# VH-VL binders against q9umr5: the designs that were tried, part 398

Target 1, 268 residues: q9umr5
Amino acid sequence: SYKPVIVVHGLFDSSYSFRHLLEYINETHPGTVVTVLDLFDGRESLRPLWEQVQGFREAVVPIMAKAPQGVHLICYSQGGLVCRALLSVMDDHNVDSFISLSSPQMGQYGDTDYLKWLFPTSMRSNLYRICYSPWGQEFSICNYWHDPHHDDLYLNASSFLALINGERDHPNATVWRKNFLRVGHLVLIGGPDDGVITPWQSSFFGFYDANETVLEMEEQLVYLRDSFGLKTLLARGAIVRCPMAGISHTAWHSNRTLYETCIEPWLS
Below, E stands for the ipSAE of ESMFold2; O stands for the ipSAE of OpenDDE; V2 stands for 0.75 times the mean of E and O plus 0.25 times the DockQ between their complexes.

## First folded at step 18 (VH-VL)

Design pn43 (framework fv_nofazinlimab)
Fold by OpenDDE, second read of step 19:
Structure pn43 (fold): chain C 268 residues (1-268), chain A 122 residues (1-122), chain B 112 residues (1-112)
Amino acid sequence: as target 1 above (268 residues)
Amino acid sequence: QVQLVQSGAEVKKPGSSVKVSCKASGGTFSDYTISWVRQAPGQGLEYLGYIIPIFGTARYNEKFKGRVTITADKSTSTAYMELSSLRSEDTAVYYCARGSYDSTGYEPFDYWGQGTMVTVSS
Amino acid sequence: DVVMTQSPLSLPVTLGQPASISCRSSQSLVYSDGNTYLYWFQQRPGQSPRRLIYKVSNRDSGVPDRFSGSGSGTDFTLKISRVEAEDVGVYYCMQGTKWPFTFGQGTKLEIK
């Protein structure tokens, strides 16, 4: 039988968004038990990410316990960060494949039409002022806001991303790294036509430098220092990168070709 | 020039709801936060929650167990605080206050509304 | 929740004399960025609260220099070098480091 699949949604999302994904899984892997976790839906997805991590942890623990052979995680958009943190804090998870589906794994510094209502140009340039404060860090968006022009503020004020990345020293860094490294495979999915994740390479742990030049994963300090295990995972062949063009952000979970190419191979 | 103008006093029965408004002027509403604080007669200040209008959602003090709803209308630069299932102990002056940023960072409570008295009595 | 404890709760002062209010937090108010988000507010009779001090020691515009804030970690103090009649009211400390943000009980300053 196939291993259970747990799905975690993204910002302003709900379980309904994954109806096509469920269909694809059912067709190609009949009998698979798929659980789309209906937690922190809609505007509740703006709650602090650590709070979300705790809620999702409570939901996945029973599922994992019933699946001694392991489970697969499909985590979409913001959910990918939630899942990475989840795997970092859980010392007993049994995740075989962690599929990060168009997630801002290295943070967000968006300035796209899609996000203009949240991040107008003027706001984007000034968002660091509110996000890197106690008031801002109570919202999920600020938890992974990564302003390349205010790196010191990010490193010092980010209460989520900087920590799970091991970019700021903390007493749990070693343990979190150990826990995260329990994953069988890290499948990174994203693409240049996403239109939301900014830069889109963030889905592959690429990100802006101080000049807004995109550097790849292997150029990032988190990789070079192996602060949370990326270098180790890559060395043992556990990282899969699956870029795909022509897919908008809201279509990653509903594209059949994407599913067959980037998701299905890791559900066995 | 910056002002927060709140709606008028309210008298409510237990179990009902009240919605207080706070209209901001003299700045760009989307750049602000709006905090809500209440003060029972002769008592201290209590933080209810705050909203970042650009995000469209609020952070709530869990002490109120979901009875508080804070919203914002960017088109009118108005924030709202609704308190449901009113009790006598909810009798208080309710204040809105603005948070803003300058070149040095973000700071809350630089301006306050005049307060709205809400009386809950049977 | 972080508990803010002010002392004293009542402060009678002679005009022209100095005043001092203490505020203690149940845990450190130092945020990860190294800042301490401790605020002082003044509420005159019949008026809305007014921010006097932000981040422990920064005085707001328009606040007389006879007001000063100090402290670190869990212990903070608001001082008035020479109390004036207009200083009558209730003073509150507030922490903005950990949600939910919380106020002290307030200190009522009155003239003897």
Scores: ipSAE 0.922, ipTM 0.964, lowest interface PAE 0.5, mean pLDDT 95
Fold by ESMFold2-Fast, scan of step 18:
Structure pn43 (fold): chain C 268 residues (1-268), chain A 122 residues (1-122), chain B 112 residues (1-112)
Amino acid sequence: as target 1 above (268 residues)
Amino acid sequence: QVQLVQSGAEVKKPGSSVKVSCKASGGTFSDYTISWVRQAPGQGLEYLGYIIPIFGTARYNEKFKGRVTITADKSTSTAYMELSSLRSEDTAVYYCARGSYDSTGYEPFDYWGQGTMVTVSS
Amino acid sequence: DVVMTQSPLSLPVTLGQPASISCRSSQSLVYSDGNTYLYWFQQRPGQSPRRLIYKVSNRDSGVPDRFSGSGSGTDFTLKISRVEAEDVGVYYCMQGTKWPFTFGQGTKLEIK
């Protein structure tokens, strides 16, 4: 039988965005129990990520408890970071496939439609001033803002991403790593035409160096030091990379070819 | 120079709502935050919340969650604080205050508005 | 929430003498970046608050040298080396390390 699927949405998003994904799952895996978590919708998605992790954790615990064979997570955009933290903080998660849909796993550094729409001047070079403060860290977007020109500020001030990536020490780091490593498969999805996630390789744990040259996952210190288990998972054969061109940021959950190629195979 | 100008005093009935404005002049609106702080007559300061205008939403003190809404209008360089379901204990002077990140790291409360007295009476 | 406790609450002082105000936090105010987000504000009668000190010890532009801030961790002090008539008002400490940000209850400085 099919394991239940839990869906976590992204920035400025809601459960309604996943109606096509639910149709696809029902067509290929009829009878699958799919729960799209209807928490932190719209502007509430800007709440601090640790607050979102706590809320989603409360919703996810009873679903996992009732599914002895395990569950799958499908986590879109910012939601992929929420799911990263869930897998680390939950001592008893039973997640088989963690499917990350175009999530900025190593952070974000670039103009987005959201920022350009409200204030048309480029903000990417200046966001570090507000983001790397306690005021900025109360907003989710600052929790994963990763300015490659101010990496020291990111490492010291990030209250979320630097900690879950093991880039800054935390008393719970060893337990978080142990918990994360219980995942069956880490399925990474993203692509060059996303238009929002910058660099798009962040969805695959690649990121900019100080010259804005992208270094892939295997060249990252977090991978080389195995800070939260990426190197161990790759050696185990548990990391799946599924890049696809031609897909814009808001289309990852509504493209049939993407679903059939990158998602469907991992929904046992 | 930089100035924050707030709307005038309001007298409201219990259960109603009030919306106070804070117009910023001088500086670039995108380079700062606006905080809202209140002070009951003869009492201390209490932090309600703040907005980072470029993100389009605000962070609220949990004591006021569900009752307070902070918004910003870039075209008029004006921030607003709306408080609903008013009670007598909401009688206070409401202040807006700016935090700047234009050419340095972030520092809060560099300029304050003159305050708006909101009286809730039955 | 982090509780900020000021003492004394009322501080009568003779003109020209020094004044000292204490502020204690229920938790350490050191942020992960090594900075301490402790602020001091002055509110003169009938006026809006004004920031005097940011990050424990840094004076704002235009604040006289006679004002100084010091402290670390959970214990902080605002000192006025020689009180002048214009210093009458209420002084507040505030922490910005942990949300929700909180103020001390205020210290009323009066000339006597």
Scores: ipSAE 0.841, ipTM 0.929, lowest interface PAE 0.8, mean pLDDT 91

Design pn44 (framework fv_nofazinlimab; at its last look DockQ between E and O 0.84; V2 from the best seeds 0.86)
Fold by ESMFold2, look of step 21:
Structure pn44 (fold): chain C 268 residues (1-268), chain A 122 residues (1-122), chain B 112 residues (1-112)
Amino acid sequence: as target 1 above (268 residues)
Amino acid sequence: QVQLVQSGAEVKKPGSSVKVSCKASGGTFSDYPISWVRQAPGQGLEYLGYIIPIFGTARYNEKFKGRVTITADKSTSTAYMELSSLRSEDTAVYYCARGSYDSTGYEPFDYWGQGTMVTVSS
Amino acid sequence: DVVMTQSPLSLPVTLGQPASISCRSSQSLVYSDGNTYLYWFQQRPGQSPRRLIYKVSNRDSGVPDRFSGSGSGTDFTLKISRVEAEDVGVYYCMQGTKWPFTFGQGTKLEIK
């Protein structure tokens, strides 16, 4: 039998967005219990990510408890950051596959087509001023805003991303790393035509240096220091990279070829 | 240069709603938090919540149990605070306020509106 | 919620004499970036509040140098070296470190 699948949505999103993904799972893995968590919909997705993590934690606990052989997570966009935090804070999670579907895992630095209604042109160079303050950190986009030109502000003011990346010292770092490392597989999905995640390599733990040159995962300090377990996971063969071109940000969960190539093999 | 001009005084009955406006002038609007604070007669200041207009959503003080709604209209540079299910204890002067950015980053409450008296009585 | 406690609540002062207002928080106001988000406001009778001091000790532009702020951690003080008639009003501290951001009860400064 197939392990239950838990789906976590992204910014300005809702459970309806995953109807095609649900169809694909039902067709290829009949009998799989799939739960799309209906929390923090629409504008509620801008609430602080730690509040979202707590709410999703409460929702996943009973599902995991009823599935002692394990569960899978499929986590889309901002939802992939929520899921990574869940894997860190839950001492007793039983996640086999964590499937990160075009998520800004190393952060976001861009005013792209899908964010233009939220961020007028030229705002990205100025957002650090509000994001790296207590007022800005009360909003989810600021929790993973990563301005490569203000790295000291990011490191000190980020209430979420700098902590789950182990980029700032905190008393839970060792426990969070231990918990994250209990995952069976980390499946990273994304691609160059996403149009929203900036740089798109953030979905693979790549990110800009100070010159806006993309450094890949293995060149990142968080990988080299193994601050939350990426190097250990890669050495175990537990990281799967599944890039795919030609898919826009809103289409990752409704592309059959992507599902068959990148998702289906990990839904044991 | 920056000015916040609020809508006029309101007299309301218990159970109704009030919507106070706060029009900003003399600067950029969308990337500045707009805060709402109230002061009952003879009492201190109480923080209701704030909105960052570029995010299109607000942070609320839980004390108000979903009775407060804060919005912004970027095209008119106007923020709004609506308080529903009014009670006599909601009688207060309601202020909007805006911060500023300087070399130390964001600093709150640099500019204040003139206040809007809301009186709740039957 | 972080509780902000001011002392005294009423402060009668003779013109030209110093005044001191205490503000104590129920937990440290030091944020992860090393800043302490503690603010002081003055509200003259019939007026909107006015920010005097930001981040503990920084005077706003146009605030007279007789006003000074100090403190750290949980204990903060606003001082007026020589009270003038225009200083009559209510003074509030506020913390901006942990949401919801909170005000002290106010200290009413009066000329005796």
Scores: ipSAE 0.837, ipTM 0.924, lowest interface PAE 0.9, mean pLDDT 92
Fold by ESMFold2-Fast, scan of step 18:
Structure pn44 (fold): chain C 268 residues (1-268), chain A 122 residues (1-122), chain B 112 residues (1-112)
Amino acid sequence: as target 1 above (268 residues)
Amino acid sequence: QVQLVQSGAEVKKPGSSVKVSCKASGGTFSDYPISWVRQAPGQGLEYLGYIIPIFGTARYNEKFKGRVTITADKSTSTAYMELSSLRSEDTAVYYCARGSYDSTGYEPFDYWGQGTMVTVSS
Amino acid sequence: DVVMTQSPLSLPVTLGQPASISCRSSQSLVYSDGNTYLYWFQQRPGQSPRRLIYKVSNRDSGVPDRFSGSGSGTDFTLKISRVEAEDVGVYYCMQGTKWPFTFGQGTKLEIK
């Protein structure tokens, strides 16, 4: 009787990371059919995001078809960007709640150990040189690298994020916006102690300006222009913001308080 | 200046594997794409794949899917290309190459290794 | 895959005369950033390839100015204004706009 839940993992991740999340769902919503997609695991998570979107699309179509009452998406980290694109390219999706767990919705600009390697500060400032090239755009992390000091290069060279955010024009933008707006609820989760997503407000569609001052969603050009429907969703009452302090990047899917506060209420 | 030095010629039987090395010297290693290209005797150039060492993984031409593996060892500034299930058609000179960064961004193939002849014969 | 087609495949030239090589792509090589990722390489007998031209028309340091690249979209040309003996070899175009990156078949330049 509960709508099925589809889970999409993040960078260098797999279905195993969600064992606690599945336990929580089973406890509060027994009988829920939860599918954690085992695609683009580990190193394969570095493949171009459009390739990942295609693969995940093929996997979710039969699940959605079997659930005429709708489905919920729980999408973690990089997986939140995959789900953003899925909702835009699928003209027949029936997603009720899209739950974005600490995903860099406006991009990533920061030194992290997310790849189990620490990027030096110099790499952070120079990563744009490789990322904004055809060579770099064959790797998922470059698809959402958003250097606020080279915003013109991001806008022109990003093959993924700039397009799904409507920051650069695309022939399909009107259709993508219409499709995305079919979502019932956009539940945004993130927090200041994440330690990986930089700035952490990217999970709430906030991002750095050229001086690295964070501007929140309502000050973003993509919101003001309503490029893919954020302003329309907010006016409809469909955007839920659930920030929580004290949670590190790898703990969003395994914190009970987070689950009960931010996720459980949206799993009809 | 940047220099790429490859391992020596190899003679292999069909069905075996070959692993060619490419040692980089001069400049930095981790943040430059390293490409692998091959050339059969008297034929043109063919792209196998490339690795960006800092990302820890490679992109492969689908034509070689499942047979080619490109790796990098940042501690020795060495890239490797391994090709398995060798066929006579894999007889070629294998080149490693990398680019450089200028004010406009990344430009590929301004440095080439000397080439490694791999002969596959029964 | 993007197919790169060169013509002619064999180019006999008299020493001191001009030479011209054509390269055509099966689709536009203009990337979203407005750049065209088209490259020209020279391979002298027994040597590794050497990049001559990057992004259609930019000549590498040390490459003589008798070499020039031009073109747009799907049609590109490499010109040598005065062929010298050292220019003997095979010339390749390459596209870097869409993975997998692909080379033309090569044009063998010979002195007649």
Scores: ipSAE 0.829, ipTM 0.920, lowest interface PAE 0.9, mean pLDDT 91
Fold by OpenDDE, look of step 21:
Structure pn44 (fold): chain C 268 residues (1-268), chain A 122 residues (1-122), chain B 112 residues (1-112)
Amino acid sequence: as target 1 above (268 residues)
Amino acid sequence: QVQLVQSGAEVKKPGSSVKVSCKASGGTFSDYPISWVRQAPGQGLEYLGYIIPIFGTARYNEKFKGRVTITADKSTSTAYMELSSLRSEDTAVYYCARGSYDSTGYEPFDYWGQGTMVTVSS
Amino acid sequence: DVVMTQSPLSLPVTLGQPASISCRSSQSLVYSDGNTYLYWFQQRPGQSPRRLIYKVSNRDSGVPDRFSGSGSGTDFTLKISRVEAEDVGVYYCMQGTKWPFTFGQGTKLEIK
């Protein structure tokens, strides 16, 4: 039998968005138990990410307990960060494949058309002011806002991303790294035509330097220092990078070709 | 000059709801958190919650067990605080407040509304 | 929740004399960025509160220099070097480090 699949949605999202994905899984892997977690939907997805991590943890623990052979995680957009944190705090998870579906794994610093309604262009350069404060960090968006021009503020004020990345020292860094390394495979999915994740390379742990030049994963300090295990995972062949062009952000979970190429191979 | 102007006094029955408005003028609106604080007669200050308008959602003090709803209309630069299932204990002056940004970051409560008295009585 | 405890709750003061208000938090108010988000407010009779001090020791514009804030970690103090008649009112400390943000009980300053 196929291992259970747990799906975690993204910002302003709900379980309904994954109806096509469920269809694809059912067709290609009949009998697979797929659970789309219906937590923190819609505006509730703006709650602090650590709160979300706790909620999702409570939901996945019983699922994992019933699946001693292991489970797969498909985590979309903001959900990818939630899942990474989840795997970092859980010392007893049994995740075989962690599929990060167009997630801002290295943070967000975008002003794309999709986000203009939320973050006007003029606001992108100033969002650090509120996001890197106690008031801002009570919202999920700020938890992974990564302003390359204010790296000091990010490192010191980010209550989520900087911690799970091990970019700021904390007493749980070693344990979280150990826990995260329990994952069988880390499947990173994203692409240049996403239009939301900015830069799109963030889905592959690439990100801007101070000049807004995009550096790849292997050039990032978190990789070089192996702060949360990326270097180790890569060395043991546990990281899969699956870039795909021509897919918009809201279509990653509803594209058959993407599913067959990037998701299905890891649902065994 | 930033100003916060609140709606007028309200008298409500227990079990009903009240919605107080706070209109901001003299600056931008969307990127400034609007906080709501109340003060019962002769009592101290109590933080209800706050909204960052561009995010479209608020952070609430769980003490109120979901009875408080804070919203914002960016088009009118107006924030709202709605309190449902009113009790006599909810009798208080309700304040809205806005912060500011300086070289060190965000600082709350630079500007205050004049307050709105809400009386809950049978 | 972080509990903010002020002392005294009532503070009768002679004009021209100094005043001191203590505020203690149940846990450290140092945020991850190294800042301490402790605030002092003044509320004169019949008026809205007014922020006097932000981040422990920074005076707002228009606040007389006779007001000063100090402290660290869990212990904070607001001092008035020479109390004036216009200083009558209730003073509150507030922490903005951990949600939910909380106020002290307030200290009522009166003239003897």
Scores: ipSAE 0.929, ipTM 0.967, lowest interface PAE 0.5, mean pLDDT 95
OpenDDE, second read of step 19: ipSAE 0.928; ipTM 0.966
ESMFold2 (binder alone), look of step 21: mean pLDDT 92; pTM 0.943
ESMFold2, look of step 22: ipSAE 0.822; ipTM 0.917
ESMFold2 (binder alone), look of step 22: mean pLDDT 92; pTM 0.943
OpenDDE, look of step 22: ipSAE 0.926; ipTM 0.967

